# Designs tried in a protein design chat: VH-VL binders against Eukaryotic translation initiation factor 3 subunit M (eif3m). Part 30

Target 1, 160 residues: Eukaryotic translation initiation factor 3 subunit M (eif3m), of Schizosaccharomyces pombe (q09722r188to347)
Amino acid sequence: DDEQSFAFLLEAVKMDNSTADEAVRELVQRAVNSPKYFFFDDIVTLPPVQQLEQSTLQLLGILSGGMTDDYVSWVAENHAHCQHQKFDEDAIARKMKLLTIASLATQAPNNTLSYGDVAKSLKIDENEVELWIIDVIRAGLVEGRMSQLTKTLSIHRSSY
Short names: E, the ipSAE of ESMFold2; O, the ipSAE of ESMFold2 at other seeds; V2, 0.75 times the mean of E and O plus 0.25 times the DockQ between their complexes.

## First folded at step 15 (VH-VL; framework fv_axatilimab)

Design c5 (from z1 with heavy chain N52H; at its last look DockQ between E and O 0.03; V2 from the best seeds 0.00; counts 0 for: pae O 15.9 > 2, placed apart)
Fold by ESMFold2 at other seeds, look of step 15:
Structure c5 (fold): chain C 160 residues (1-160), chain A 118 residues (1-118), chain B 107 residues (1-107)
Amino acid sequence: as target 1 above (160 residues)
Amino acid sequence: EVTLKESGPALVKPTQTLTLTCTFSGFSLSDRGVAVGWIRQPPGKALEWLAHIYWNDDKYYNPSLKNRLTISKDTSKNQVVLTMTNMDPVDTATYYCARLDLGYFDYWGQGTMVTVSS
Amino acid sequence: DIQMTQSPSSLSASVGDRVTITCLASEDIYSYLAWYQQKPGKAPKLLIYAASSLQSGVPSRFSGSGSGTDYTLTISSLQPEDFATYYCQQSYSIPRTFGGGTKVEIK
């Protein structure tokens, strides 16, 4: 039901450019904090969202096309902004790791993504990579098969 | 070498205000992304996070303590101060300060025992 | 608030045993989980971060696993210095919350 209420809020903002500022900020807050929402191009292109302050627009840009390093750099200068806007920095960090893997998967040569490349991009130990791959598959962003023998993900589909 | 050390009173009467100071070395709160936090542990009980403060002065507090907490820093002295108002015997605990890095408390002080008793 | 439930609350084991400690989160914490070791009268020590990453200087007999709501700390061959209380902690949301602890003792 929270997913349904979010979908109605998003549709309301899409249909009416004069949507109240409180509703636009609620939409953005729910989207960035949500463990289930990943497609920020749908939000960043909305005219009422484009009226928000530059720090928020920068975050939405990172979420729509950036990598974990972009977020780490941004949040280091924007802790106060996150507190004020009630953005959950840790939830967003998790989301960025999932989006980074999805982005790497979309661009992987021969549909093969090495655990080493994931570990480097996420700045994690290689032994953590499998758990993150499971999570990105659970999120529906990537479909593929893991190989512990070759330390790779063979990508069948990426929807990001 | 990273070290943290707590200082403050060992005994506090009910209703009084507790002030604890964390003095640290081997890192600076001028470093981007660095934070220091406070965690307490009643005797024989689980750990409870209280508050933390980032290098840029952003502050986070445990909502369960209903604004009894104030955290501040003095970067030039490598210190973080926690103030907790209206102390009660249930607040008797060992109080730790710890460094927060990437969301995890990687270095802890030795702790200081605070007893709240009339 | 995300509640962390550890099991068992205590266990008795011998040197050389394989020990497994479980931590259950009340909602998905997406592997933002730490494990700490605490010896009597001492501060906690970080062992594992991000569910499975070994902190520098921690012996390789410690490992972490799990995802979603279910997480496990494993000690592959218990040593005399490993008799302690172990805590999990979620770092996904505010407030940061700890499990109730698992005391690992001799016998």
Scores: ipSAE 0.000, ipTM 0.484, lowest interface PAE 15.9, mean pLDDT 87
Fold by ESMFold2, look of step 15:
Structure c5 (fold): chain C 160 residues (1-160), chain A 118 residues (1-118), chain B 107 residues (1-107)
Amino acid sequence: as target 1 above (160 residues)
Amino acid sequence: EVTLKESGPALVKPTQTLTLTCTFSGFSLSDRGVAVGWIRQPPGKALEWLAHIYWNDDKYYNPSLKNRLTISKDTSKNQVVLTMTNMDPVDTATYYCARLDLGYFDYWGQGTMVTVSS
Amino acid sequence: DIQMTQSPSSLSASVGDRVTITCLASEDIYSYLAWYQQKPGKAPKLLIYAASSLQSGVPSRFSGSGSGTDYTLTISSLQPEDFATYYCQQSYSIPRTFGGGTKVEIK
């Protein structure tokens, strides 16, 4: 139900470049906090969104093409901005880990992503990687097959 | 009740390193979003932000001080420490520590006057 | 660095007067602005945060307004305890920067 109202809000802003500032801010706040929204190119390029604060635009750019470390650097300078805009820093941190895995999957040579490369990019212990890969597959960002023997993900598709 | 108090030397010679300690009570640096910072005010002059440190150990420094500053915390002792190297008479000021909450300095210590002279 | 310009640098007023102090940022600070009061020999005291929100324990005669680069502190009816120096401060970017201060003096 919340997903349906978000989808309608996004389409309304896409169709009307003079959309009220409060609706544009609601769209952005819901998108960055949502555990289910991942495609920030669709938002960052909207003309009403491009008139928002520079710190908001930086975050949207990181969400559309950055990695976990880009977010860590950004949030360290922007705690007050997150508090004011009601951006959930922990929810965004989780989203960035999923998006980082999806980006690595898209670029993986021979469509094979090692657990070691994931652990390095996310700055986590390798024993945590399998649960993150399960989550990225459940989010629909990656299709593939895990191998416990080789500690790799064989990628059929990345939707990111 | 939130309180902060600065401690350190009142007199420092040029080129020496200043070390100031902020001891606080009524809150913890384990609280998300909270930071403690240092601000100075030369006699009769405006306020100048120096540095602050967040609960997650992120640190920020005024770039005009040319890497002369180091800030650290000890959460278990409710202390934040500022070190400032290569002191000069121009650095003579009252030094305040203050809590940063939601981006604003809501509680300040009484300040400690530091004079830099031979 | 975002520079904060306060005006006037000083003013004289009588008890009961309405006092207005202006703070101009060199770039948009998106309402990340605080106002502080400082009396001689004392630490600053936070009055207003987020441009317009009144800090707990601050009298309602203090108010803040503005957006973008232009911000204003207003004291609706000046009291004897309000004679002090007032500073604005932006919290949008590093370094945190203060205005030069506005000294409010008794006539």
Scores: ipSAE 0.000, ipTM 0.572, lowest interface PAE 13.0, mean pLDDT 88
ESMFold2 (binder alone), look of step 15: mean pLDDT 94; pTM 0.953

Design c6 (from z1 with heavy chain D57N; at its last look DockQ between E and O 0.94; V2 from the best seeds 0.83)
Fold by ESMFold2 at other seeds, look of step 15:
Structure c6 (fold): chain C 160 residues (1-160), chain A 118 residues (1-118), chain B 107 residues (1-107)
Amino acid sequence: as target 1 above (160 residues)
Amino acid sequence: EVTLKESGPALVKPTQTLTLTCTFSGFSLSDRGVAVGWIRQPPGKALEWLANIYWNNDKYYNPSLKNRLTISKDTSKNQVVLTMTNMDPVDTATYYCARLDLGYFDYWGQGTMVTVSS
Amino acid sequence: DIQMTQSPSSLSASVGDRVTITCLASEDIYSYLAWYQQKPGKAPKLLIYAASSLQSGVPSRFSGSGSGTDYTLTISSLQPEDFATYYCQQSYSIPRTFGGGTKVEIK
């Protein structure tokens, strides 16, 4: 199935630094487009991946440690690259919002992340924040408890 | 109110290096997502994109001119600098700086005319 | 590089006329297109972005349409202040490229 074939491909590239360029590009394409893959430091550090185009390496760097605004800036200069590589711009944009919340959660003082800070970072209306927080929890990136009364997320664990 | 203004020499000799400064206000390159670019227009001709620089110091150049262009920023001064080496009379143009918003140039400076002649 | 071909290169029209300017890209640019107005001796001004989105503060008589390779700027009722040259510009691929311009003269 798709999850098992992706895991096999990832392990094959990890085991063999001389992996064919086509397989490395397929790995990257599937990883960036997948709604379920989030841990890009495992990919960006692979020697065969480091031989890819600078534009692709920039995107992987953003996915491994950047935020939504990094992606929005990058994609504004890389629409053609995304079309050529079959990178789904919308899927990546959604992934970047989830990763941004996860990054904010890791950095949140007193393990408390305000809805206002999320809305500012994602450039969305505050009334949209709860749905995004639900999604980041369902993705397994953050464990925590939402408070309707205080408009905050109390963070128990962040995987990111 | 967003404003941009170009400054630099009006006249350069062939082979010299042109340095242009864009000074802007009403926004900062410390603001996430912000970028400034340079565009030129030879007299009576179409516009040509030169380079962009982003808040995170990412830089993009027109490939036909990449070996001649350097773009940099000084966030504390609200300035972006373009350097263009080995100037030639064909480089005579009005040079504009402009802010990028969502990948499009939404505010432009008034432009500065640069003439390249011996 | 993506070539942007504008037509017509110039036109004359009367106040109140509907004016249509076309821009043809040499390949699909996926609606990453802007329209600019440039008056003599002035810098360009953004009118339309993303092919059809009206920039804030631009009069509603300006509109953009199109997809793929074919794009259109429409001025529904030409005003005296619309005397200018109009440029399209693609933001899909580096280098960003501009059309050759359409000069609009008001009779």
Scores: ipSAE 0.795, ipTM 0.912, lowest interface PAE 0.8, mean pLDDT 92
Fold by ESMFold2, look of step 15:
Structure c6 (fold): chain C 160 residues (1-160), chain A 118 residues (1-118), chain B 107 residues (1-107)
Amino acid sequence: as target 1 above (160 residues)
Amino acid sequence: EVTLKESGPALVKPTQTLTLTCTFSGFSLSDRGVAVGWIRQPPGKALEWLANIYWNNDKYYNPSLKNRLTISKDTSKNQVVLTMTNMDPVDTATYYCARLDLGYFDYWGQGTMVTVSS
Amino acid sequence: DIQMTQSPSSLSASVGDRVTITCLASEDIYSYLAWYQQKPGKAPKLLIYAASSLQSGVPSRFSGSGSGTDYTLTISSLQPEDFATYYCQQSYSIPRTFGGGTKVEIK
């Protein structure tokens, strides 16, 4: 029911650009905190969303096209904003790592993404990379095969 | 080795504009996630944060001084520049630049003393 | 603006003493707090970040603790080189603000 109520809220805001400010803020809060929502271009382009605070718009821009470093820099200046808006900093940090892998996968030359490039982009130990790749595949953002021998992900599909 | 060094005038008259340059090495503002900030300390007093600038050109200012401050960077020269208008004797302080890491100032320059008097 | 109040403003201690310095924030800062050491004529040096994380190269006799509005810097066994003024600083809300300092004098 929570997925269905989110979908109804998103459709309501899409259909009526004069949607009440509180509904728009609830949509954004749910989207940024949700472990299941990843496609922020659909939210950031909505006219009533564009009227929100600049800090919120910066975060939505990062979620729609940025990488982990963008978020880490932004949150360092916006801890209070996250507390006030009830944005879950840790949930967003995890989402940004998944989105970063998805972005790297989409851009990977020869559909091959090295574990070293992932580790560098996420600022994590290379031995943690496979766990994150499993999570990004589980999220439905990337389809591919891992190789421990070559330390690479062979990408079959990327939907981000 | 990460180093930062402040440069600029030691003496400024009231109402003049102060321009300070931070020159650094051991890191670059083309590196993702990197930022540099400015902090001042009046003689015998506590530190006061002024402004930060990030690798992606995002800028943050102390609201009490926002209309007087401009921060900019020259990535090719490894420099950050702070401009402060309408200087007053209360602005007499040692000015530091420092690197930010996760929102904390982990490496500082030695500071430059700026005295504002006629 | 979040005010940071340090206590005491100064103290005297002997080499080997355990020293504690407190920092009180005017509102919850969610452990976004740093401690800096400043020796006379020198720039500040980061000791502790995120309330309790020890910066690289800082001796283990330094530790930070606390949460909410109340934070503490502890020097477990004071050394002669620890003569300095110590500042807390919150990184939770803009503007970043510093405490008034605690001057530690070695007897």
Scores: ipSAE 0.787, ipTM 0.909, lowest interface PAE 0.9, mean pLDDT 92
ESMFold2 (binder alone), look of step 15: mean pLDDT 94; pTM 0.949

## First folded at step 16 (VH-VL; framework fv_axatilimab)

Design aa1 (from z1 with heavy chain D57N, light chain S31K Q89L; at its last look DockQ between E and O 0.97; V2 from the best seeds 0.84)
Fold by ESMFold2, look of step 16:
Structure aa1 (fold): chain C 160 residues (1-160), chain A 118 residues (1-118), chain B 107 residues (1-107)
Amino acid sequence: as target 1 above (160 residues)
Amino acid sequence: EVTLKESGPALVKPTQTLTLTCTFSGFSLSDRGVAVGWIRQPPGKALEWLANIYWNNDKYYNPSLKNRLTISKDTSKNQVVLTMTNMDPVDTATYYCARLDLGYFDYWGQGTMVTVSS
Amino acid sequence: DIQMTQSPSSLSASVGDRVTITCLASEDIYKYLAWYQQKPGKAPKLLIYAASSLQSGVPSRFSGSGSGTDYTLTISSLQPEDFATYYCLQSYSIPRTFGGGTKVEIK
């Protein structure tokens, strides 16, 4: 029941700005590592979270509004910080790819996102793009229709 | 073709401020993920990392020199500038700029020798 | 700061010899390690990144291995152009730190 435990922890930190440092760090660690948590503005704005290390605050900012390249640049300078904080670098990298597609979808002109643009932004082979789009749709971040003929995603809704 | 070139004074007096410019071509700091760093090497000694600057203007400094170093970029000129204050004879070294790729320096400039003496 | 100890500080070898250079980190660096070659009067050249990945354009006689604190650069058959000083670099923790270098001399 990790979802209920996480929700309880999040509400506890929201209700009490003097929450113990260990609980705040556990909240951040669980949110960052979770394959199911995507909306980091709710965490980054919490006063006890704002007291954490600058490197952690930078990561939370990337998760709330950045793209894959922001994370790749940050992690190249923060491997030791991730080990110390028990941040799962690979889990975060995967989350950033999903969030990047969601951001591209929100900004796509004519509600059409090309597979080429996704491949370039995620730094992956174009033949992998449909698998990532399926994952973004399954995560509930984007609704749309894929077309292999035109190699595009036609966007009906983006939640991010 | 990726190239980098360092420029600046060959001789600096103690206490003066050193300003070095890295001019590069074949890539741009408007390209997402790109970074440039500075490394120095005293004559006959090992290399020492100084600072990195990223495309998004994130900056990282060697903590032993943090109060003396400032790194900046001018994306329109394809330049990165390093400023080092309060120079001392122990700072005599060849100074290199280099491009970072995934945290590793993959292309280096030729280096510029800076001598600090009164 | 993470100290990088290179061994040996120098060695002499003949063309065709197998050469092994080691780099010991003061703590686990999780394979965030690069190897560089520097010839006199020249800038360093990247050979190996991520402990074992060969940089594009580098001859296959160069290889890297290791994990944890212990890392090795191997030159399988030394060539005359391999006379140089070799450095390791850890990119795990700030500040990035280089080893003291290993000078490879051809007999």
Scores: ipSAE 0.798, ipTM 0.915, lowest interface PAE 0.9, mean pLDDT 92
Fold by ESMFold2 at other seeds, look of step 16:
Structure aa1 (fold): chain C 160 residues (1-160), chain A 118 residues (1-118), chain B 107 residues (1-107)
Amino acid sequence: as target 1 above (160 residues)
Amino acid sequence: EVTLKESGPALVKPTQTLTLTCTFSGFSLSDRGVAVGWIRQPPGKALEWLANIYWNNDKYYNPSLKNRLTISKDTSKNQVVLTMTNMDPVDTATYYCARLDLGYFDYWGQGTMVTVSS
Amino acid sequence: DIQMTQSPSSLSASVGDRVTITCLASEDIYKYLAWYQQKPGKAPKLLIYAASSLQSGVPSRFSGSGSGTDYTLTISSLQPEDFATYYCLQSYSIPRTFGGGTKVEIK
């Protein structure tokens, strides 16, 4: 299936630094567009990936350690690059919001993340925050307990 | 209230280097997602984009001019500086700085006219 | 570079008229287009972004439409303060490029 073929492609590029440029580009395209792939350090560090265009490397860096604002700034200058590389701007924007919440969760003092801090970081209305928290939990990036009374997420586990 | 103001010389001789400063208020380049750019307009001609600088210090230049342009910022002073080398009479224009938000220039300075002649 | 062909170069209109200005891009710009108004001696003012989104504080008589390569600015009922030059800008590809302008004059 698509998940199994992606895993084979990733493993092939990981094991062979001389992998054909077409396969490396397909790996990157599928990774950035996938709603299920989140761990971009594994891709950024691959030698054949490091040979790609500067704009692509910037995006991979944002996906591996950046926040949603980094992506919004980058994409504003890279719409044509995304079209040429077949990067789905909306899929990546959604992924960046999930990764941003996961990063905030890892950094949260006392394992408590306020809805206000999430809303500020994602630049969304606070009333939308719970939907995003549900999504980040369903993605397996964070485990925790939501409280509408205190408007916080109590973090049990973060795997990001 | 968002404002931007360009400052620099009104007259420049050919081959000299132009330095323009954009001083702004009502926002900061420490605000995530914000950028400032430069655009020029020769008398009676179309607007031409020059360069952008982002809050995270990412920089983008018009490829036709990138060997002549340098953009930098001083966040503590709310300033962006554009330097353009080897000025020529064809570079005579009104130079604007503008805030970039979500890829679009939403607030502009009043512009400063730069004339390049002997 | 993406060429933005703006038409007409100028037009004459009366207060109350419906005015239509067109920009044609040399390739698909995926609605990454803005419209600006510029009065003599003044800086451009943003009216429309993302092809059809109205900037805050801009009167609803201004609207934008289009997709692909063809984009239109419409002023539904021209007001005295609308006599100006109008520019489109594509923000899809570097370098950002402007149309040549459309001067809207009083008849």
Scores: ipSAE 0.789, ipTM 0.912, lowest interface PAE 0.9, mean pLDDT 92
ESMFold2 (binder alone), look of step 16: mean pLDDT 94; pTM 0.953

Design aa2 (from z1 with light chain S91T; at its last look DockQ between E and O 0.96; V2 from the best seeds 0.81)
Fold by ESMFold2, look of step 16:
Structure aa2 (fold): chain C 160 residues (1-160), chain A 118 residues (1-118), chain B 107 residues (1-107)
Amino acid sequence: as target 1 above (160 residues)
Amino acid sequence: EVTLKESGPALVKPTQTLTLTCTFSGFSLSDRGVAVGWIRQPPGKALEWLANIYWNDDKYYNPSLKNRLTISKDTSKNQVVLTMTNMDPVDTATYYCARLDLGYFDYWGQGTMVTVSS
Amino acid sequence: DIQMTQSPSSLSASVGDRVTITCLASEDIYSYLAWYQQKPGKAPKLLIYAASSLQSGVPSRFSGSGSGTDYTLTISSLQPEDFATYYCQQTYSIPRTFGGGTKVEIK
């Protein structure tokens, strides 16, 4: 269904650097809005994608290596761009929180990520952290064990 | 307590370059998500946005003035600097710096009046 | 550029009156709108953000409403300290633009 058509579109753009502008824009729109797509290095580096607007390239850079605060700062200056490109600001905000946790997990010393560090990075109440960690695990970005007693995530594997 | 204060010359001659400094306390541009902007107000007229600079050094300018404006920061001094080239009497205004929070200017400096005349 | 048109440009009202100020955007701004109060000789002060959210420390007699292109600032019971000029600002599109202001005079 939509997942299969996205995969075909991505592979088509990868194979042909001269892909039509409409198809490239559809690829980007679907990738940023998708709750299931997380690996933006594969998109931002494509030559036809690099021909897009500066604002779009900034967003893709944030999605490929930034944190939630980078997105919050960017979107505050780019609401109109999001509306014109049909970028779903809330979907992207959620994706950025998941990607931020995945980045923190990859960098976590002793493979242990505290709920406090997550709460600070996402600017959320610590009581919300466990629900976000469940979501990042269900997204397949991190594998690990949660402990409410120690308020930590013990990381086994990070895919990000 | 968040405070901002503008400083710079009160009088500038036409064609000269204006340099304004915003010195602030109670927050830092090393804090993720913070930004500082500049807004001006000609006497008796409406406010006009000039430029914003973010903690990560992203910069945004009013397109009608983009070729005349440069914004920069010195995080260690808690300062933001605005430079505006080719000043004209029409640029006579009170210049404000302000902190952005989630895209809205929540704390403002008292402003500094800049007069452009020969 | 998004043009912001405020009305009225000025008004006079008595203490205790309900005051309504309107701000019309030249296109949809999706509630990315702020209201500021500016007293003579002073910097603007943020009252309302996101069209309807009250800034911390602002009295509850101030409220914002509206959507699309039409936005309203309401002062439910005007106080002597509310003598000021009020500005709306859209934050939807660059350049950020302000309305022309509404001067409120207390009788």
Scores: ipSAE 0.799, ipTM 0.910, lowest interface PAE 0.9, mean pLDDT 92
Fold by ESMFold2 at other seeds, look of step 16:
Structure aa2 (fold): chain C 160 residues (1-160), chain A 118 residues (1-118), chain B 107 residues (1-107)
Amino acid sequence: as target 1 above (160 residues)
Amino acid sequence: EVTLKESGPALVKPTQTLTLTCTFSGFSLSDRGVAVGWIRQPPGKALEWLANIYWNDDKYYNPSLKNRLTISKDTSKNQVVLTMTNMDPVDTATYYCARLDLGYFDYWGQGTMVTVSS
Amino acid sequence: DIQMTQSPSSLSASVGDRVTITCLASEDIYSYLAWYQQKPGKAPKLLIYAASSLQSGVPSRFSGSGSGTDYTLTISSLQPEDFATYYCQQTYSIPRTFGGGTKVEIK
């Protein structure tokens, strides 16, 4: 399956610092486009990956520790790069919103994340926030309970 | 209200370095996602993009001019500075700074005319 | 670099006319295109972004269309304040490049 072949590719690149450029680029392309892959520290630190072009390294850095605004700024200068590398801009934008919520959840004071803070960080209407929170929970990045009365997410666990 | 204003010399001699300052108000480069860029227009000719600088200090340059351009910011002063080395009469133009939003220049300064002649 | 070719380079028109300006990119720019209006002695003003989205405060007589390499700015009923030079710009690839401009002048 695609998850097994991705895991094999990741393991192959991890074990061989001289891995062919084609395999390294396939790993990166599949990781950034995948709706199920979120942990980019595992990729950005690989020596063969660190030899890729600056624009790709910037994207991987954003995916490993940045927020939605970092991606929006980067992609505004890199539409052609995404097209050439076959990076799916919309898939990555969606991934960045999920990762941003996960980052906010990890840093939320008293394990409580307000819908207002999510809306501000994602630059979306507050009435859209619950759908995004459902998605981040379904992705396994956050465990918690939503409250419509308080417009908050009470965080039990954040994996990111 | 968003405003930008260019300042710098009106005359520069060939080989000298041009330094232009963009002073703006109504927004801050500490705001996430914000950028300022420079564009020039020779008299009677089309516009040419020069450089952009982002809130996070990422910088992008026109590759044909990259060795000659330096862009920087002073967020506390609401200023962006463009330096262009080795000026030549072909660089005679009106120089604009503009705010960049989602890749598009939505607010422009009035421009400053720079003439390069000996 | 992506070359942007505007047609025509100039045109004469009367108030009330429908005006169409074409911008042709040397390769697909995926609708990452803006239109600017520039009056003499003034800075450009953003009219259209993302090929077809109208900038806030711009009159609805301005519209943008197109995809791929072919893009069009239309002024549905030309007004006296619309006599200006119009530029397209792609923001798909570095360097950002502008078309050569189309001067719209009174007939």
Scores: ipSAE 0.728, ipTM 0.889, lowest interface PAE 1.3, mean pLDDT 92
ESMFold2 (binder alone), look of step 16: mean pLDDT 93; pTM 0.945

